# VHH binders against EKC/KEOPS complex subunit cgi121 (cgi121): the designs that were tried, part 197

Target 1, 174 residues: EKC/KEOPS complex subunit cgi121 (cgi121), of Schizosaccharomyces pombe (q9p7j3)
Amino acid sequence: MILPLFPETQVHVFVYENVSNCAAIHEQLISQNPIYDYAFLDAATILYKKQVYSAIIRALEDRRDEQMKTKTIHSEVILSLSPKTEISSAFRQFSMTKKSKNIVVVKIDSKLTEEEEFERLDKLVEGNRVEFSDEELQKLIDFKVLKKNYKLDPSTLENPLASILSSIALRGYS
Key: E = the ipSAE of ESMFold2; O = the ipSAE of OpenDDE; V2 = 0.75 times the mean of E and O plus 0.25 times the DockQ between their complexes.

## First folded at step 20 (VHH)

Design zi15 (from zd4 with K102R E107D; framework vhh_7yz9_2; at its last look DockQ between E and O 0.93; V2 from the best seeds 0.86)
Fold by OpenDDE, look of step 20:
Structure zi15 (fold): chain B 174 residues (1-174), chain A 120 residues (1-120)
Amino acid sequence: as target 1 above (174 residues)
Amino acid sequence: QWQLVESGGGLVQAGGSLRLSCTASGFTFSSYRMGWYRQTAGNEREWVALIAKSGRIDYADSVKGRFTISRDNAKNTVYLQMNSLKPEDTAVYYCTARLYDRYGPTDDYWGQGTPVTVSS
């Protein structure tokens, strides 16, 4: 997938449900295993494709402007999902945990086709791949977590997408 | 060999001000994004303020409106003016220099840190 504003950057996004080895993946991430060079997100915190794309775009903008807060483009994506500037808070709220069951996986700067990248990633993740779509994401979301992460109230729940995108876009702006 | 040397830390009362300085040597200062992180015991380093070579400035929410980052390329120095300090600002403050290529950071330099203590 190519983003219009970043035509030279190839991006792939995958969704897995019923993942049995999140704890093992988490350990590899802690040890900074280069084979696991992805952004692993908890699917319980993701409601829209545009939410993920918005975070990716913001991360890429930060890289373009040489203003990344984290060490890697993938960690920057995780940060970019958050309405807050704290890195620790962003990771606590949006990153995959040892207890996660469903995950969204993001790859930036892939040199492989989507199929090739999937084959590579499928060796690391023990779960069922599902389509990256709003329909599938809506089946995996935890609305309690979503409300907490973005401080959604009854008025904003009518159009949560707008609120989420605004939170991402305006992070750090006040 | 590259070096980052921080100064200006110390003890200050709540509501007070401090000005941190970081002087760089051993690399092309103007090509790097400069910034400040802070760390408390038992916690990870958290970014505070960053200033890119383009002049773009970002602040963490916790310091926005109170802290000001600036750089002087002629002096190879980056500054952090900290006003209206709070006890929550107590930490070791680290100066950082980061170099980028098209894929992200390639070099990441850190100072030894300067302690800031804000008493209530």
Scores: ipSAE 0.918, ipTM 0.962, lowest interface PAE 0.5, mean pLDDT 96
Fold by ESMFold2, look of step 20:
Structure zi15 (fold): chain B 174 residues (1-174), chain A 120 residues (1-120)
Amino acid sequence: as target 1 above (174 residues)
Amino acid sequence: QWQLVESGGGLVQAGGSLRLSCTASGFTFSSYRMGWYRQTAGNEREWVALIAKSGRIDYADSVKGRFTISRDNAKNTVYLQMNSLKPEDTAVYYCTARLYDRYGPTDDYWGQGTPVTVSS
């Protein structure tokens, strides 16, 4: 897909459930293997499509403004999900770990169609692809984790989207 | 060969101030985003302050209001004025320079670091 604010940047987002090889993927990410140049997110932390798109937009804005804090646009997406500026906490809270079961995978600057990117990614991820949709994400979320990551109150939990998106958009403007 | 040389670190009491400097050579300084990161023992480097070639500035939450980044393109130097220092600011501070293209950083230069110790 192409985001209206960044018309020359092709983005693909995939969701996998029941992933059996997160430990192997994690090792490749630590080793900085360029074949694994994606953002691998723990799906337990993602409730909305808009949450992911907002983080992608924030990362692309920081790249445009030459203010990236991390080394790659994909690691910048992980930071951009966080309400705080600290890189290490963002990765602890949102990145796929060796223990993750379900993941959201983001590719930015793709030169491939969605189908072609999926064919490449499917060789790397041992799991079942599901639709990137709010309906599927809601099956994979851990609401205790979501509440903790964004410090949501009971009243905010009824409609957490606005609070989450505000946290992503306004980080650094406090 | 490019160089980034940090200076100005040292020992200071809590509440005190230090000014870090980083002088660059071997590249077109005015074309680079400059910045400061810091690293405490056993932890990954964390960004502190960044200043783009456009002049846009970002600060980490932990230093906002206490630290000021600036650059002098005529002297190829970036500065970090650190006021109201706290013991948790104790770290090795690294100067960084990045050149960007449309896909992100193409050059990613790091100094050797300057230690800052803030005593209680």
Scores: ipSAE 0.744, ipTM 0.902, lowest interface PAE 1.1, mean pLDDT 92
ESMFold2 (binder alone), look of step 20: mean pLDDT 85; pTM 0.846

Design zi16 (from zd4 with S31T K102R; framework vhh_7yz9_2; at its last look DockQ between E and O 0.95; V2 from the best seeds 0.87)
Fold by ESMFold2, look of step 20:
Structure zi16 (fold): chain B 174 residues (1-174), chain A 120 residues (1-120)
Amino acid sequence: as target 1 above (174 residues)
Amino acid sequence: QWQLVESGGGLVQAGGSLRLSCTASGFTFSTYRMGWYRQTAGNEREWVALIAKSGRIDYADSVKGRFTISRDNAKNTVYLQMNSLKPEDTAVYYCTARLYDRYGPTEDYWGQGTPVTVSS
């Protein structure tokens, strides 16, 4: 896909459910295997497509402004999902773990079509691809985790999207 | 050969102040994003304050309002003024220099670190 503010940057987002090999993927990420150069997110933390796109945009803005806090654009996406500036907290809260069951996978600066990237990724992930859509994401979310990660209270339950997007956009501006 | 040399660390009482300095050599200082990270034992390095070549500044939430980063391109030096210090600011502080292209960092330099201890 093409983001209007970043027309030269190809981005692909995939969703997998019932992933059986998260532990193996996690080991490859720890060892920094370049074949696994994606952002692997725990789908239990993602309710909306806009949540992911807002984090991608924030990461790309920080790259443009030469203010990335982490080493790669993919790790920067993980940080950008967080309402907090602390890197370790963002990874604990949003990154795929060995115990994850469903994942969202982001590739930035892809030189491949969506189908070509999927073919590569599908060799790495043992699970069922589903559509990247709000409908599918809401089947995979853990609402208790979402509320805790973004400190949502009953007053924000009416429009959690706006509160979540505000947290992503305003991080660091206090 | 590039070099980043931190100074100004030490032991200080809670509520006190320290000023860290980092002097660079062996690269064109004015073209690099400069910054400070810190690390406590057993944990990953965390960013503290960053200052781009453009002068844009970002602070971590934990230090905002208490710490001030600045750079002097004529002296090849970046500074971190740390006020109202707390015991949780205890860490080794690292100066960093980062060069970017359109895809992200291409050079990523780190100093040896300067320890800061804030006593309660």
Scores: ipSAE 0.775, ipTM 0.912, lowest interface PAE 0.9, mean pLDDT 92
Fold by OpenDDE, look of step 20:
Structure zi16 (fold): chain B 174 residues (1-174), chain A 120 residues (1-120)
Amino acid sequence: as target 1 above (174 residues)
Amino acid sequence: QWQLVESGGGLVQAGGSLRLSCTASGFTFSTYRMGWYRQTAGNEREWVALIAKSGRIDYADSVKGRFTISRDNAKNTVYLQMNSLKPEDTAVYYCTARLYDRYGPTEDYWGQGTPVTVSS
């Protein structure tokens, strides 16, 4: 996928359900294994494709402006999902954990086709790939977690997307 | 060889002010993003304030309105003015310099850190 505002950057996003080896993946991430150079998100915290894209765009903007807060573009994506500027909070709220069952995986600056990238990633993730769509994401979401992460109330639950996107876009500006 | 030297840390009462300085050498200062992180024992470093070569400035939510970052390229120095300090601001503050290419950071330098203690 090519983002309109960043035509030189190829992005791939994958969704896996019923992942059995999240704990093993998590250990590889902690050890900074380069073959795991992805952003691994807990699918329980993701409701919309636009939520993920918004975070990616924010991360790319930070890179463009040389204002990344984290070490890698993928960690910056995780931070960018959060309405808060604190890195530890963002990772606690949105990153895959050892107990995760469903995940969203983001690759930035891929040199491979989507299919090639999938083949590579499929060797690392033991689960079932599903379509990256709002329909599939809404099956995996934990609304309690979502409400907590973005401080959604009854008035904002009427249009969660708008609230989420606003939170991402305005992070650090209020 | 590159070097980042912090100064200005110390003990201060809540509500007080401190000014941190970081002087760089051994690299082209003006081409780097400069910034400050802080760390408490047992925790990871958290970003505080960043100033890009373009002049873009970002602040963490916890310090916005209280801290001010600035840089003087002629002196190869970055500053952090800390006002209205709180006990929660107690940490070791680290100066950082980061160089970018189109894909992200290529160089990342850190100072030795300067301790800041805010008493109640």
Scores: ipSAE 0.921, ipTM 0.963, lowest interface PAE 0.5, mean pLDDT 96
ESMFold2 (binder alone), look of step 20: mean pLDDT 83; pTM 0.825

Design zi18 (from zd4 with S54T K102R; framework vhh_7yz9_2; at its last look DockQ between E and O 0.94; V2 from the best seeds 0.87)
Fold by ESMFold2, look of step 20:
Structure zi18 (fold): chain B 174 residues (1-174), chain A 120 residues (1-120)
Amino acid sequence: as target 1 above (174 residues)
Amino acid sequence: QWQLVESGGGLVQAGGSLRLSCTASGFTFSSYRMGWYRQTAGNEREWVALIAKTGRIDYADSVKGRFTISRDNAKNTVYLQMNSLKPEDTAVYYCTARLYDRYGPTEDYWGQGTPVTVSS
């Protein structure tokens, strides 16, 4: 997918459910294996497609402005999901862990078609691919986690989109 | 050979101030994003304040309103004025210099770090 403000940046997003090898993937990420150069997110923290796209846009804006806080654009996406500026808390809250069951995987600056990128990723992830859609994401979300991560009260939890997108856009500009 | 030399760290009482300096050599200072990160024992480095070559500044939430980053391109130096220091500001502070292309950082330089201890 091509974002309008970043027309030369190809982005792919994949969703996997029932992933059995998150611990193995996590070890490869720690070792900085370049084959695993993706953002691996815990799907329990993602309710909307727009949530992911907003974090991608924020990460790309920070790269454009030479103000990235983390080492890679993929780690910057993870930070960009957070309402807070602290890197370690963003990773604890949004990144895939060894205990994750369902994941959202983001590739930025892909030189491959979606199908080609999927073929590579599918060799790495032992799970069932599902559509990247609000319908599928809402089946995988943990609302208790979402409420905690974005400080939502019961009234906003019914339709939290605006609150979440504002948190992503306004981080650092309180 | 590039260098980043930090100075100004030390022991200070809570509520006090310190000014950190980082003098660069061996690269075109005005082309780099400069910044400060800090690291407490047992934890990963966390960003503190960044200043782009354009002059754009970002601060971490924990330091906004208390710390001020600035740069002097003529002296190849970036500064961090640290006011109203708290015990949780205790860390080793690292100066960074980062060069970008369209895909992200291409050069990523780090100083040796300067320890700051804030006593209660």
Scores: ipSAE 0.766, ipTM 0.911, lowest interface PAE 0.9, mean pLDDT 92
Fold by OpenDDE, look of step 20:
Structure zi18 (fold): chain B 174 residues (1-174), chain A 120 residues (1-120)
Amino acid sequence: as target 1 above (174 residues)
Amino acid sequence: QWQLVESGGGLVQAGGSLRLSCTASGFTFSSYRMGWYRQTAGNEREWVALIAKTGRIDYADSVKGRFTISRDNAKNTVYLQMNSLKPEDTAVYYCTARLYDRYGPTEDYWGQGTPVTVSS
């Protein structure tokens, strides 16, 4: 996928359900294994494709402006999902954990086609790939977690997307 | 060889002020994004304030309105003015310099850190 505002940057997003080896993946991430150069998100925290895209765009903007808060573009994506500027909080709220069952995987600056990238990633993730769509994401979301992460109330639950996107876009500006 | 040297840390009472300085040498200062992180024992470093070579400034939510970052390229120095300090601001503060290419950071330098203690 090519983002309109960043035509030179290829992005791929994959969704896996019933992942059995999240703990193993997590250990590889802690050890900074370069073959795991992805953003691994807990699908329980993701409700919309636009939520993911918004975070990616913000991360890319931070890179463009040389204001990344984290070490890698993928970690910056995780941070960008959060309404807060604190890195540790963002990772606690949105990153894949050892106990995760469903995940969203983001690749930035891919030199491969989507299919090629999938083949590579499929060797690392033991789970079932599903379509990256709002329909599939809504099956995996934990609304309790979502409400907590974005401080959603009854008034904002009418249009969670608007609230989420606003939180991402305005992070650090209020 | 590159070097980042912090100064200005110390003990201060809540509500007080400190001004940290970081002087760089051994690299082209004006080409780097400069910034401050802080760390407490047992925790990871957390970003505080960043100033890009273009002048863009970002602050962490916890310090916004209280801290001010600035840089003087002629002196190869970055500053952090800390006002209205709180006990939760107690940490070791680290100066950082980061160089970018189109894909992200290519160089990342850190100072040795300067301790800041805010008493109640």
Scores: ipSAE 0.916, ipTM 0.961, lowest interface PAE 0.5, mean pLDDT 96
ESMFold2 (binder alone), look of step 20: mean pLDDT 83; pTM 0.832

Design zi19 (from zd4 with R98K K102R; framework vhh_7yz9_2; at its last look DockQ between E and O 0.93; V2 from the best seeds 0.84)
Fold by ESMFold2, look of step 20:
Structure zi19 (fold): chain B 174 residues (1-174), chain A 120 residues (1-120)
Amino acid sequence: as target 1 above (174 residues)
Amino acid sequence: QWQLVESGGGLVQAGGSLRLSCTASGFTFSSYRMGWYRQTAGNEREWVALIAKSGRIDYADSVKGRFTISRDNAKNTVYLQMNSLKPEDTAVYYCTAKLYDRYGPTEDYWGQGTPVTVSS
């Protein structure tokens, strides 16, 4: 998709359930294999499409403004999901781990169509692709994890979206 | 050919202040995003304060209100004024310079680091 403020930047987001090879993917990421240059997120931490798009927008804004904190735009997306500025905690909280079962995968600056990018990614991920939709994401979320990551309490859980998006947009300003 | 040379680190008591300096050579300083990261033993490097060529500044939550980054393009130097220091500020502080294009940093320079120890 194309974001209004970033018209030259093509973004694709994929969701996989029942992924059997997260440990292998993790090894490729720590070895810095360039064919794995995606953001791999633990789907247990993602409830909304807008959560992911807000993190993408924040990462792209920081790139535009020369204020990236991490090495790549994809690692910047992982940081941008966090309400806090600390890089290590953001990765612990949101990144795919060797034990993850379901993942959200983001590609920024893609030169491929969605289906072409999917064909590449599908060779790397051993799991079942599902639609990137709020309906599918809510099946994969861990609400206990979501509450902890964004410091949600019972008063904000009725509609947590605004609280989550504000956390992403306002990190570092307070 | 390029250099980033940090200075100003050392031992200081909690509540005290230090001013770190990083002097650059071998590249066009005014074109680079400058910044400071820090690393405690056994942990990953974390960003502290960043200053873009435009003058935009970002601070990590842990230092906001206590640390001030600034740059002097005429002297090719970036500074970090560190006030109200706490023992958790103890780390090796690294100066960094990054040149950007539309896809992100194209050049990525790091100093050797300057140790800061804050005693209680």
Scores: ipSAE 0.711, ipTM 0.898, lowest interface PAE 1.2, mean pLDDT 92
Fold by OpenDDE, look of step 20:
Structure zi19 (fold): chain B 174 residues (1-174), chain A 120 residues (1-120)
Amino acid sequence: as target 1 above (174 residues)
Amino acid sequence: QWQLVESGGGLVQAGGSLRLSCTASGFTFSSYRMGWYRQTAGNEREWVALIAKSGRIDYADSVKGRFTISRDNAKNTVYLQMNSLKPEDTAVYYCTAKLYDRYGPTEDYWGQGTPVTVSS
């Protein structure tokens, strides 16, 4: 897909459920294997497509302005999901772990079509691909984790999207 | 050859102030994003303050309102004014310079670091 504000940057997002090899993927990420040049997110922390897109846009803006805090655009996406500026906290809260079951995978600056990128990624992830949609994400979310990550209270739970997007957009401004 | 030299670190009491300086040489200073990171023993290096060539400034939540980053391109120097220091600010502070292209950083330079100790 192409984001309106970044027409020259191709982005792909994939969702996998019942992933059996998250521990193996995690080890590859720790070793910084270039083949795993993606942002691997825990699906339990993602409720909306707009949440992911907002984080991607924030990361791209940081890159555009030469203000990335992390080493890669994909790690910057993970940071951008967080309402906090601390990198370690963002990764603990949103990044895929060895114990993750469902994941969201983001690719930025892809030179491939969505189908080609999927074929490549499918060799790395042992799970079932599902549609990247609010409906599918809603099935995978852990609301306890979501509430904790964004400090949602009963009043904000009525419309969590607004609160989440505000947290992402205003990170570092309050 | 490029070089980043930090100065201004030392021992200070809680509530006190320090001003760090970092002088660059061997590259076009004005083209680089400058910044400060800090690190404690056994922990990962964390970002503190960044100032882009455009003038955009970002602060970590832990230092916002207390620290101020600035740069003087004529002197090839970046500064970090640290006020209201806390014991938690104790760390080695590193100056960094990054050059970007459309895909991200292409060059990444680091100083040797200057130690800051805040006593309670």
Scores: ipSAE 0.910, ipTM 0.956, lowest interface PAE 0.5, mean pLDDT 96
ESMFold2 (binder alone), look of step 20: mean pLDDT 84; pTM 0.829

Design zi20 (from zd4 with L99M K102R; framework vhh_7yz9_2; at its last look DockQ between E and O 0.96; V2 from the best seeds 0.88)
Fold by ESMFold2, look of step 20:
Structure zi20 (fold): chain B 174 residues (1-174), chain A 120 residues (1-120)
Amino acid sequence: as target 1 above (174 residues)
Amino acid sequence: QWQLVESGGGLVQAGGSLRLSCTASGFTFSSYRMGWYRQTAGNEREWVALIAKSGRIDYADSVKGRFTISRDNAKNTVYLQMNSLKPEDTAVYYCTARMYDRYGPTEDYWGQGTPVTVSS
């Protein structure tokens, strides 16, 4: 899809459940294999589509402003999900790990249609694609992890979207 | 051909101040985003402060309000004024220069690092 604020930037987001090869993917990410140039997120940390889009927008804004903290736009998405500025903690909290079971995969600056990008990605991920929707994400979230990552209390858990989006938008202003 | 030379590191007591400098050569300094990262023992490098070609500045949470980054394009130099230093600021500090295109960083230059030790 095309974000209105970044009309020249094509973005695709995919969700996979029951992924059996996260350890193999993780090894490829460590070795910086260019075939795996995506943001691989642990779906246990993602509750909303808007959470992902807000992180993408934040990463693209930092690229536009020449203020990226990480080396790639995809690693910058991972940092952008975090309420804190520390890179290592953002990756520990949001990135896919060897033990992940469900993942959200983001491609920025895609030169492919959604279906073409899916065909490429599907050869890399051993799992079942599901719709990128709030309904599907809610089935995959771990609320204990979400609460910890964003410091949510019981009143915030009633309407966590605003609190989460504020954390993403306001990082660095504390 | 290119160089980034850090200076100003050393030993200082908690609450003290240091000013790091990084002088660049072999590239057009005013065209690069400049910055400071640091690495503590046993950990990966973390960003500290960045200053874009435009002058936009970002600070990591851990240093905001205590550190100030600035650049002098006429001297090809970026500075990090570090005030109210804490023992957890102990690290090797690296100067960086980064060039961007539409898709992100295209060149990443790193200095050799300057050690900073903050004792209590």
Scores: ipSAE 0.778, ipTM 0.915, lowest interface PAE 0.9, mean pLDDT 92
Fold by OpenDDE, look of step 20:
Structure zi20 (fold): chain B 174 residues (1-174), chain A 120 residues (1-120)
Amino acid sequence: as target 1 above (174 residues)
Amino acid sequence: QWQLVESGGGLVQAGGSLRLSCTASGFTFSSYRMGWYRQTAGNEREWVALIAKSGRIDYADSVKGRFTISRDNAKNTVYLQMNSLKPEDTAVYYCTARMYDRYGPTEDYWGQGTPVTVSS
């Protein structure tokens, strides 16, 4: 996928359900294995495609302006999902954990086609790929976690997308 | 060889102020994003304030309105004015310099750190 504001940056997003090796993947991430150069998100925290894209765009903007807070563009994506500026909080809230079952995987600056990238990633993730769509994401979301992460209340739950996007966009500005 | 030297840390009472300085040498200061991180024992470093070569400034939520970052390229120095200090601000503060290319950071330099202790 090509983002309109970043036409030279290719982005791929994949969704996996029933992943059995999240603990193993997590260990590879801790050891900073370059083969695992992705953003691994807990699908329980993601409700919309636009939520993911908004975080990606925010991360790319930070890179463009040379104001990344984290070490990599993928870690910056994780941070960008959070309404808070703390890195530790963002990772705790949105990153894949050893206990995760469903994940969203983001690749920035891919030199491969979506299919080629999938073939590469499929060797790392032991789970079932599903479509990256709002329909599939809503099957995997934990609304309790979502409400907690974005401090959603009954009034904002009527339109959670607007609240989430505002939180991402305005992070660090309020 | 590159070097980042912090100064200005110390003990201060809650509500007090400190001004940290970081002087760089051994690289083209104006080409780097400068910033401050802080770390407590047993925890990961957290970003505090960043100032890009473009002049863009970002603050962590916990320090916004109280801390001010600035840079003087002529002196190769970055500053952190810390006002209204709280015990929660107690940490070792690290100066950092980061170089970018189109894909992200390419160089990342860190100072040795200066301790800041805020008493109740």
Scores: ipSAE 0.920, ipTM 0.962, lowest interface PAE 0.5, mean pLDDT 96
ESMFold2 (binder alone), look of step 20: mean pLDDT 83; pTM 0.826

